# Ledger of designs, part 17: VHH binders against Twinfilin (twfA)

Target 1, 335 residues: Twinfilin (twfA), of Dictyostelium discoideum (Social amoeba) (q869t1)
Amino acid sequence: MSHSSGIPASQELISAFGSANTGDVRLIKVVIKNDELVVDQKLNVQSDFETDLELAHSVLQKDSPCYILYKKDDKSIELTGYNWIFMFFVPDNAKVREKMTYAATRGNLKRELGASHFVDEIYSSNMNDFSKKGYQQHKLHQESEAPLTMEEQQRNDEKEQGLFVGGGGSGMHVHGISFPVDSDASTAVSNFINKKFNYIELSVNVDDEKIIFSSSSNIDIEAISSKISSTEPSFHFFRYSHQHEGENLDSIIYIYSCPDGSNGTKSAPVRKRMLFSSSKANVEQLVTSHNVKIDLKLEINSPSEISEESIINELHPPKVEEKKAFSKPSRPGRK

## First folded at step 4 (VHH)

Design s56 (framework vhh_nb_b201)
Fold by ESMFold2-Fast, scan of step 4:
Structure s56 (fold): chain B 335 residues (1-335), chain A 122 residues (1-122)
Amino acid sequence: as target 1 above (335 residues)
Amino acid sequence: QVQLQESGGGLVQAGGSLRLSCAASGFTFSRYAMGWYRQAPGKEREFVATISSGGYTYYADSVKGRFTISRDNAKNTVYLQMNSLKPEDTAVYYCARHKYSSSGWYTPFDYWGQGTQVTVSS
């Protein structure tokens, strides 16, 4: 729909699944190729569904994400055909762009095939979880926690695209992927910490999946808005040296910008925005891992949201009582 | 066993404020991103706000500048401060945990609360 990845299921895949749902196929391996979901391979029923899980293990490739549509032996009560397990393999060493593309496409694939056919889901980066033994561990885990109802799962799938763009998703931000840092970017962070420059800009190279250096300079606060792209997501660190109530302060400001195209230009593709969003914590840690405190974190959609007045108001709000009595309007990533 | 329990809903006049709370138990709260969703009768569920484990926030366009999400890791609680409320904000508000798995980083949610009703009169 309007929030999907835009990657459709091929007609061959739709037809193959329909035939498999009442036929002798146990497993369909699905991959994304030429911006389309396609059948990579099909394997027939050999034994019972638990024993046949070794077939799922056999079709995995260590470095490549894929979906596996896995047929159970029991039939649906409400629908024609069998109950299925939706499997999603995402190896840790696969390219982040590829992982994000598969994650964004997951909900669309289930919807196009009929989400109600899938009574269980297995998601893992470990090939061993796609086996009889892995399935048994999966069931033990489910028994320790109450599963989502089918309605709750359907609602989650329908809102999945918006949550990835806005919410940062699950797992990646707390124990997620740490991007390699380019040597120039590491040097820029060191120069910022050592006060050689009071401003640096970092980016992500989507093809190489690395945090890279964009620029460094010494600027005044009036110049900061002009440093931020109106069309591309970016990360900025600024050391704001100023006086407040008789004290000299060096406030460290971390800005994440994700433009929405409001200046008449198109925003970056969803996949690129998701990759930058998932890197926020990793970029922050480049500074905080050196025992340097960030005094203000800002998330903006347009350079026009940044001004000297808005920064001073966020760093030095008038009174604690005023903030509690009347909540001042603030933008995402402020206060 | 994971549990999420919302509170703080009620009836309020347009222009007023409410603070929603979500008490979490059964998992290491500080390691998860938490969010809020809402659903009005006859409408699909709508994203409202998310806060990461690191404190980064993201808001739906319809609530930007009016709502503030925050968390207290010592109390295992996530909050939604709702200001300048409008009649169109009337909905059941749900607290949600973003799915975490040592092997899965991509599913937005795995647990939801039972919801708390917010009604904004004109």
Scores: ipSAE 0.000, ipTM 0.177, lowest interface PAE 11.7, mean pLDDT 76

Design s57 (framework vhh_8h63_2)
Fold by ESMFold2-Fast, scan of step 4:
Structure s57 (fold): chain B 335 residues (1-335), chain A 122 residues (1-122)
Amino acid sequence: as target 1 above (335 residues)
Amino acid sequence: ELQLVESGGGLVQAGGSLTVSCAASGFTFSRYAMGWSRQAPGKERELVAGISSGGYTYYADTVKGRFTISRDNAKNTLYLQMNSLKPEDTAMYYCARHKYSSSGWYTPFDYWGQGTQVTVSG
């Protein structure tokens, strides 16, 4: 159980921050002591905020995590007082438990002080990042971030608007790459759902960025591993009709295969693996959008991972049988 | 163009081993601390392991001694070698990037991959 998430800010810290927000304090160093966030040091404004960043560097201890609340020179548009930078120093050589405790407490500290006061954040294991030069590098990094893809922009927008939905086998996934579906692939999905075929394979055309049809057939479970490429990523839907404990079951199995070379086989190029991985939720939706439940989802990197035994074990977990043993009891002697 | 793509998930029996990988692109991979998190059905996502750009590692108590995190900066790839797997390790495993360009371990994460499913029978 976690006890770290319940660590509160001391009343002294809350009062000190409030006073600093309208006063002459530049920096408050915060540490965890006796399961409480406390003021370790306060330093006053000496110069402009960039020059005073050397004060932040000066209060760091190379082996100990801490938070630094660092006041800027510009005032908040929305709130009374100044804009602040939230700094979290977490050195690599600090104790693991201590690093975890500080990481888990970060959100509580910002909440108790008012998250809107903090317009920037610096999180680093390097003391040099908490300096004027470090801040300048931080700004350059923020300005030079690679442009988001359309998928990433859509994902961020949907996440912020709460448009993600899920629910096990019947949930909808609204992020990831939503490629157009080729007519042959759509036909294959319909044929699978209508039980014309108990197996279909779908792929992605990398050049056209489309979900395409590979194959469809009626197969026995013993044939499934032979349908899966050992070198190329692929998507497979299989309806496993079988009997279990006297019942007739039609179990829908969704297999995503992505050989990665980790077991000695060759793998597809990174771009192809990325496109397939990003499409797996949208491929799943091609079946689930018809109100069909997927009973088992498998991700594999080798056809050898799929067998009748492995599928049955996942659908119907095995039970352990106890071996019965008999021993002849010793008869007690009398004297 | 920032992308994190997990692979290597699959089916494995209790006591077995599996390696999952994460291919990174669209940023200077070698400058970022990276991590693996997992989410089991009905549970919150939890950090499993982290690695700084300098190679310092962190592990959750539940996996310490069984899992090994590593990175190949030349290939922009993150790895998680999982040994002595237990049914409780069954989860979707996510590759994640820590927010600031630095050599160190820290939180929060600012980007996650789509995940790779690991299923441990038993």
Scores: ipSAE 0.000, ipTM 0.342, lowest interface PAE 10.8, mean pLDDT 77

Design s58 (from s7, 22 letters changed; framework vhh_6qgx_2)
Fold by ESMFold2-Fast, scan of step 4:
Structure s58 (fold): chain B 335 residues (1-335), chain A 123 residues (1-123)
Amino acid sequence: as target 1 above (335 residues)
Amino acid sequence: QVQLVESGGGLVQAGGSLRLSCAASGFTFSRYAMAWFRRAPGKEREFVAAISSSGGYTFYTDSVKGRFTISRDHAKNTVSLQMNSLRPEDTAVYYCAREKYSSSGWYTDFDYWGQGTRVTVSA
C-alpha cells in the first residue's frame, strides 16, 4: 500500500461499527460523502447470515459504488465480537473518478476499523455476487483457487479426514486435529470456568503430542506479562475484572504466545512451533465447549507486546475518536 | 512461489511510445486483478492503472487516461501497459503488482510486486 485517498472514517462510523460488532446489526452500508466515510444504512439481523445476504443485495444502487460491512454468525478467533465480511461493490457504470476514489479508500476503511475483523472479502462489479447464491459461488471459487499437486491433495484429504474423526467444526474455520488433553489440563480449565482461578497456562507435550497443564493462579493484569515465556510457545487464559464506562465487567482473554526471535530472543524449534500453532483451536475449544465466550484473542511473539493499555484498547475500542487499526503482533513478512 | 517479472522499459523521447510487460507465475493468474504503479525520482509510489481478473474492467489515474492502455493475456499469464504520447513527467520506475485477494478486486491491497522497470522520457 503506497497510495491512499486520505479520506477518513467518521467518528459516527467507527462508533457504529464498534456497537454492531457485539450487537444486533447485520450490515452497515458505507459511502463517501463530503470527503468522509459515513454510515449510509444499518440493517439488523433478520435470520442466519447466509439468508440475510439478500439484505446486502437490497441496499445496492446499480450505478453507485459502496462498501458493505457484513456481520457473520460466528465469533472471532482473534478479536472480541463477530467475524465480518468486507464487501466492495464497484459497478461498471459508475463514474470513473468515483470508482477510483472508492478503490483508493478501501484500504483506509479497513485499517481504521481493524482489518482483523474481516475474515473474508468480496469485491465485485456484479450485484448478484452480493447474495446467498453469490456467496456460495465465492466460497466455491476460494476452495478451487490453486491447483493441488498429488502430494498436496493427499495432505488435504488427511486433514479433512482428521477433522471429521476428531473435530466438531464449531466455528467458521477449524484447522488441525484435536490432541488428547491431560486430566490436569481439563481440571485447570474447569477451575477457570468455575472462577476458582482467574489465570491458567496450558502447554503441549511435544513427545506425547498432548495438551498439558502448566500453572494456575489468581493474578492482577500487571502480572500477566511476567507469566509468559520469552523463549517457549504457550497458551494463557485470563479473566480480566475491570470497570468500563461505570460498569463492572469480567472479560475472558485467550493468549497464544509464539516467540519467533524477532525481539532478539531465539525461537523454539520449528516442530514445536507447528504443534502449538495447530493446537490453538483445540485449546480454545476446551473453554468454549462449556458455552463460555472468549472476549479477546491475542497472538503475540513477545511478552512485551501485552500491557493493560493494549488489552483495554482491544476490548473497548475508542468510540468517540478516530481509531487507527491495531495490527496483531507478528514478525514482519519477508515481502 | 509467486513471481512477477517486468520488461520493456527504456529511454524514449517525448511523444514516443513504450510497451511494458509483466510475466506472472506461481499462482492462478486468471483469478487476480493486476495493476501498474510507478515511482518518480523524489516522489512516493503512485497508482497508474489496474485491470480486473476477467480483463473486462480497467482503471487509470487521470494523468494517463487516453494515453496508456492496460491489458492482460490469460493464455500467456501476462499483463501489459501500452504507453503512448509519453511526457517527461512519466519518467519513473514502473512496478507490476498482484491484488491480494482473489475476488474481483481493485488496486488497493497488493501482496506481490515485481522488481520494477525504468522508463526515462527525454524532453
Scores: ipSAE 0.000, ipTM 0.168, lowest interface PAE 15.8, mean pLDDT 76

Design s59 (framework vhh_7uia_1)
Fold by ESMFold2-Fast, scan of step 4:
Structure s59 (fold): chain B 335 residues (1-335), chain A 124 residues (1-124)
Amino acid sequence: as target 1 above (335 residues)
Amino acid sequence: QLQLVETGGGLVKPGGSLRLSCVVSGFTFSRYAMAWVRQAPGKELEWVSSISSSGGYTYYEDSVKGRFTISTDNAKNTLYLQMSSLKPEDTAVYYCAKDRYTYSDWGTSYFDYWGQGTQVTVSS
């Protein structure tokens, strides 16, 4: 009844790769159809492997994830056949569920074909990275980076803590997936940054899998709890202007709310909660990409967790010789 | 090279228990939130559980809450899912997933790396 490996490679794909590994095929485009990894397209060697990278670009569909198995010109020292590059294209406009399915299947595909055949990997949301120029930038980037110890990686990640693209936010390669953003949502963020409004609410359209605009206004802190739905997940940015210990502060607060149904109403469907939780870092980036610091990040499962007192206590913890640790509200799925 | 390797799946009777393990390499385990995601035969991917980078916050989908426990061992770079009171409906391939962003102590975020999956079959 159960399949042992998730989405399996078709026998035709396994056979095609085996033949390509000793033959004249340059690339195999692989897609998921009917819960199976299948050959979508196969192209033969035309020139050297760097020049033929334009063939990889030519088989991409702008809105559809795919894998490309790309053959190099050099042969393996230890294995029969050629060295290969494993390419995974994940366009930003693809559905989140589809992106998740392809990401989850990537390891299985490599295992079934023999992971040792793949001496390099390219993962990107940008079609231009699957080209001769893209590959040259990839190679240059790899050559410029020395292997880091775990401690050195930890220090580098700490320096990048304010960025929303993981290990290096600017470059040819993107190692993650991103949510598209509606123009009204981008406008709302700009209005918030420019201090036209001190409060905005953003949401996710489940059908389109896009970050969308819900509301914007100027509110006092006492109104914040009333803005948050008790039944639907939501994102909120609030600029809290206040005085603390003689200083005038404009603190930017980011709230992610995901109700868990504990108040006697149905929680949102798992898929909707998953889409919101998956997009929260992307939503955060909409503000921080403008070089604006978020002073407080809150995750809550009920509007009742938000009050002036709770916000002040988290922004300005009570000063004791043994400082109390920063506390966060209960997250969705726990109380 | 980043790798996530799941083990511990298998055949179990209803009401039984299993512990899934995910050994990670190529990144600083303790700075990223980690998740378990499953796919039952003929169904979509379903988020199961997440743990924050600090290990201080854990999250569960409603149908597994009270039956499953997510945990980490930073010294072993290992993520665990302890599953108890297993039901036929828990039959799925279970995937270990890494959050894309450093210090993502906000539960589930964008997942950039997934393991190969481990099969769990609950059947008499």
Scores: ipSAE 0.000, ipTM 0.191, lowest interface PAE 14.8, mean pLDDT 75

Design s60 (from u11 with H99G K100H Y102S S103D S104T G105L T108G; framework vhh_7uia_1)
Fold by ESMFold2-Fast, scan of step 4:
Structure s60 (fold): chain B 335 residues (1-335), chain A 123 residues (1-123)
Amino acid sequence: as target 1 above (335 residues)
Amino acid sequence: QLQLVETGGGLVKPGGSLRLSCVVSGFTFSRYAMAWVRQAPGKELEWVSSISSSGGYTYYEDSVKGRFTISTDNAKNTLYLQMSSLKPEDTAVYYCARGHYSDTLWYGPFDYWGQGTQVTVSS
């Protein structure tokens, strides 16, 4: 191919799409095998295109990404043949490399088949979005959405990072990819929320690509630094009970630690650091989904960055009533 | 119209340096993770590097760590990949890709790609 620099479409796929574009095929399921985009399944038209969307649902495998080329009933104005919907299913529990490979190949597939044939695109991690109801929700959202302003983009960023997480989001399309959570980890979060423990540690199993439970206990703030590994990435939730200005406060602190070797310590392998960083927002959502507010979020490279003083200063910044006319810059070479 | 355009590829000898640029248009640059992905002749796509949507975090594939540096100039809507100590195995078409809104999803999914720029490392 003169311009193919990605995983190429097989000649069978190109021929199948061409024939389907004027024939009786409703959908073509496409997967990546042997570094090539291939036809996995073809299903014929049975009813109208909205009713036949249940066929798209039926070919999905809950743990495997795929593309579905889905034919509409209306014909193209400019091109020979029908209008199509490009469907991309990326389940949360698929391997990170596989998710990335399918995401990277999406544009090339559309280009090789002719991007103009695809008048709509459905991208989701939820199998239910590839259904008649899912399509109707997609269209409703698409028609109601104006071009995003900077403020609206910031709001979406905050929501996707778990800063603005509502409960019961079964009908909401989230473009984020999450990791599965072991039952022990979910139990630990529940125990933390119900105040059985004031501290929990969560981790990621790199082979299974799952969020897992590490430890739970009741600790004092002086002990928190000792709980954090200097060599391995980790996630920590701590309920800090303290007094400030005569009031008793229970502050929830979320700590993500990722040692990067910057202080001469050994860092974890890149893939492990990648998996932990990628699950950071999902771990946060395990707590915020219970309608609980996180009062402080910390990202650290070393346990030495955590102290009672640093936590208090972040939770209760010192009051400054008067801005200094001139601020003296930090001395060069200061640690 | 949303576009990503790569430039800066070319021929370079082993041990040399090269800087790739990706100019983007049609979206708010600072709100998306950005990535470089490459494809060597006859091989699959390989993720090379990402920068988070917040701009605070950078990630690299093991074989390029310490040799490549990803950076952005949000005011100029430009993503860079500064490549040093280049090896013959770095020979590939390099693509600029737009990632997700969240800084945590720097590995993808990628929804818009440039057309690629060829880097050839040989003597």
Scores: ipSAE 0.000, ipTM 0.236, lowest interface PAE 11.8, mean pLDDT 76

Design s61 (from u11 with K100L Y102S G105A F110M Y112V; framework vhh_7uia_1)
Fold by ESMFold2-Fast, scan of step 4:
Structure s61 (fold): chain B 335 residues (1-335), chain A 123 residues (1-123)
Amino acid sequence: as target 1 above (335 residues)
Amino acid sequence: QLQLVETGGGLVKPGGSLRLSCVVSGFTFSRYAMAWVRQAPGKELEWVSSISSSGGYTYYEDSVKGRFTISTDNAKNTLYLQMSSLKPEDTAVYYCARHLYSSSAWYTPMDVWGQGTQVTVSS
């Protein structure tokens, strides 16, 4: 067997899973604590398995990796008990060592509980993927993926053979986890900073693991939502020139969009979404490394979340009137 | 059947060099991103480096940048880690691992691990 982290499942977890497999438990949240896989939470069956997926969403913590063992309503044909979904939530902002420890421990957890119980797997950095809608998009995405054509297979085989790549090409070094930036993308950032354009869109080439240029233009704030794809992840920088309380302001807005497919549309593959989410800090640095301040950072999953009103409310939050004490009247003195 | 075998570990003095090798079998090596992960005594696993399936992109943990170089030889189904300017803090068991995806995103799950090779940096 392949060597793992060596972190074992607790006897309590093994026992809890066994009982859940024939009992009333819908999900078990598993975390690593004191070098052991332990039960963090258990929730009982409340409705059908798709509706109960909202329970999986409810136990996630945005900054902490975890596993969720999620019980389906159909029974195993190989084993006694139910079919399960193995869920692994790995948020982008968790510590690198913690992400690696959970990734390395995944295989051991499945093995100790019996891999055959798990008929499906959901791996994501996006909490929305652990919901009824997220599951429906997961299934739709898997079913929609066409098998490779002979041309696509041949292109993959040619890449794998490394023909005409040369020895120099294989030695490319990326500093940290930062992807290299295409020259067109660097030019677009410079043009944005120098105010040639008030809007640019950047993307990631998944195969080459590079930050690439998509578009640049001068737009009004009303046009921004129309620039954002409803199906593909993307990065946007917009310079919003406006007046607020008598001052002329140039506010720089950074938008990271990662559609979760909650509309009736297909979302991007999980691998592509993971590459984009891991790149959002590196894309931000393309602007901030020029000593330019970003005034507003937005993360959205639909273009409909962006409007002039929503941007103004985030840049200039409305002040709420404080409740004044009734027991003491205001005194006119200021000292 | 699916197997990763690490070699090249040993005892080395601070400032020295070692080359680790990982020979893989039972899968098409060139289709997967590969990683090196280490575990020091009494510590948790630490990701060290990854290389994309194309070999075109490499990633490193900050503490090893400029000192370690990851590479592949697809004809030999072998992953390498060239280590230079070794420090006592580099003492660990080093594991070769296969990513589930061709992308070398360091948080991407790994499903096949070798048995490890011990590196000890001591005077």
Scores: ipSAE 0.005, ipTM 0.239, lowest interface PAE 10.4, mean pLDDT 76

Design s62 (from u11 with H99S Y102D S104P T108K P109D; framework vhh_7uia_1)
Fold by ESMFold2-Fast, scan of step 4:
Structure s62 (fold): chain B 335 residues (1-335), chain A 123 residues (1-123)
Amino acid sequence: as target 1 above (335 residues)
Amino acid sequence: QLQLVETGGGLVKPGGSLRLSCVVSGFTFSRYAMAWVRQAPGKELEWVSSISSSGGYTYYEDSVKGRFTISTDNAKNTLYLQMSSLKPEDTAVYYCARSKYDSPGWYKDFDYWGQGTQVTVSS
């Protein structure tokens, strides 16, 4: 392959991002100068993150590529500080050399700052895409296909080896990085699809990076929360046979559980959580590859989030418009 | 299921022309930068050309500039490579590739590949 750009982030940029991640800066505009990624300008929080997207639009120059590191209002669950949007503006009329250099440097910038801080990405040649309206359109487009999670993208970045043809002799040995599946796990999936069991649990062997079998049984919905570990991540498939509006339904529910330790239990190590998160799509594919539809996908941090009521509410959301209610006036107690 | 399917390869004489096509399915084509990558017998993979998700800007390897043209037809979910003034050294298997992060012109960061189509330039 061709050599990468090798253009590093300046120490000033790294320090500025670290400070912005817990501070009052809304955006950092980054440009390439003297073969280094540098801070071009910083703007502080003025309003909510969607309204402040007009600040991102305001720092763009019609003929010049740039990156914008854009801070959201929600905090990261796994990292210190806020969630960020990575923005890359490359106008059509920019010089070809500049477009190539910025495109080649994008991955390096995200990697040096920590790719997991960036929960969303906007790449465009159109200045209007870097606005509140543009962001809303971006979200609609994301709904049109299954996105990779941040953990899945990080795993692919760290361990990507098999997505290209081996050189030397035209081998055509192209393979994607996917999790191998143990024979017992494949058998459990087959038994679930053929209705031998209405419940199966799958896991990942972290040393072998392999999807493995945990358990299978026939259970009632009331037993589901007791099957889910409060300390370890896990995958669950359940066939929920029930009646709704006079119709008999067999709904397939896919549950990914990753405990967060909030109830005094320890969360799983980062590598283990990363492997489970990265294998989530592969585990789903074990069922959908048999042309079987999953009716509900749930991601939870605690078994307490799962109940018959919560499942029914997700499968069959109430369609009643909330009507204005008059609250009873309270008289203050004398204390 | 994501698929990239290349067609249009074949045997052509030096100085001739071919048009390669890559039909994609399973994702929103207009949201991704796309590329052509080739592998000649006994050589490593060589990036040939990339096109932005908008189709508005294109990038070429130096040896093909002025001879090859990359383009897209978003209505047909199809990527094209129009090759002219072909040389024996253009003989290779040509692969269609999707950019991993919707990044235009990033020639190393691909997440999906087609099966390839053989182009042979010989008299």
Scores: ipSAE 0.000, ipTM 0.158, lowest interface PAE 18.0, mean pLDDT 75

Design s63 (from u11 with K100E Y102T S103G G105N; framework vhh_7uia_1)
Fold by ESMFold2-Fast, scan of step 4:
Structure s63 (fold): chain B 335 residues (1-335), chain A 123 residues (1-123)
Amino acid sequence: as target 1 above (335 residues)
Amino acid sequence: QLQLVETGGGLVKPGGSLRLSCVVSGFTFSRYAMAWVRQAPGKELEWVSSISSSGGYTYYEDSVKGRFTISTDNAKNTLYLQMSSLKPEDTAVYYCARHEYTGSNWYTPFDYWGQGTQVTVSS
């Protein structure tokens, strides 16, 4: 379900809207003041609803966002009172935080007043759209399709290869339990912690929304990629015993795999992928609750992303080399 | 049906890092700008970051610039927020949100929200 800003409507606003449904009020201008939605202005019916739209234009302030609750002349088919238009004015030159606050609060305002009262919605940064002519154009363009065009500097996409989930450690707590855990899965985790197995695979039963056991064994790092499905999401814990810089290390690796079909294979159903992604933290907690630190967390979409080399590079990143000083200057090469 | 599901929250020490993920379904992900919005205990919702439908443009609140990175993977229908150099002041429930498709304006109203994921930064 959707979540809103939590900024409440004032009791005066709720009462004013209720009265407008049976009274002579055409519009109510609403603003956010002192973390509350309040009535800024009310104007009465003067003519038909399209002609009265010029009243909506008249209450706008060039640099300030606001909502306008605009009453139509026809009555609701399912609710007591009139049909309304929900108007949201958000000028381009308003502060970014203010624009975001009004955008986040819109849904709460509609819900508190009763969303079913609002049969149409007008959103615009242009004051002229809040007019009779603007409304006619809006009717023609209520649903418009265009690629979103942003004016700010482009950014590089994150690297997908060896996707790395940070924030591991025995001090990390997961708040709330989203999924129950099958007894076989709990037993597998205990066996992994007690070093009976150096590898376990866990899954989710999508019907029961329950974390379940898939497999356990003792494997070498070369075998890990072969354990991961190319078509189904899965969770894997592996204890990697190795030597690095003269130290004997026992590294705990947590792998979340979610194949998306980008490699030409069928992906799992959307609900299954969402349930697995939602349970990722709960699965992590099954190990960390035993005061065991996870040394590396990986999120992948293909078994091909996992190799001994990729794991070693993530556990022990190579040192940055200093730029070499050349003893001879470069010579221009032209014939 | 339309769903947004966040993961990746947890407890982390100051200076630490976390990566939040938001898996979306029920709509054409690549046509919508997406956002991260947070709410600290007893505080108002605060916009954190937005990314354009193409992924070519990103916007950040001043307090997180240089520390947080927003990104998308259209093939995975997933929105990410990589958080580094975390501060106690970053403690909040983090929500992913969809910008309503109304043309080129990145600040368009939000029409759908996820359930939220708790991030706690404590020494």
Scores: ipSAE 0.000, ipTM 0.329, lowest interface PAE 11.7, mean pLDDT 76

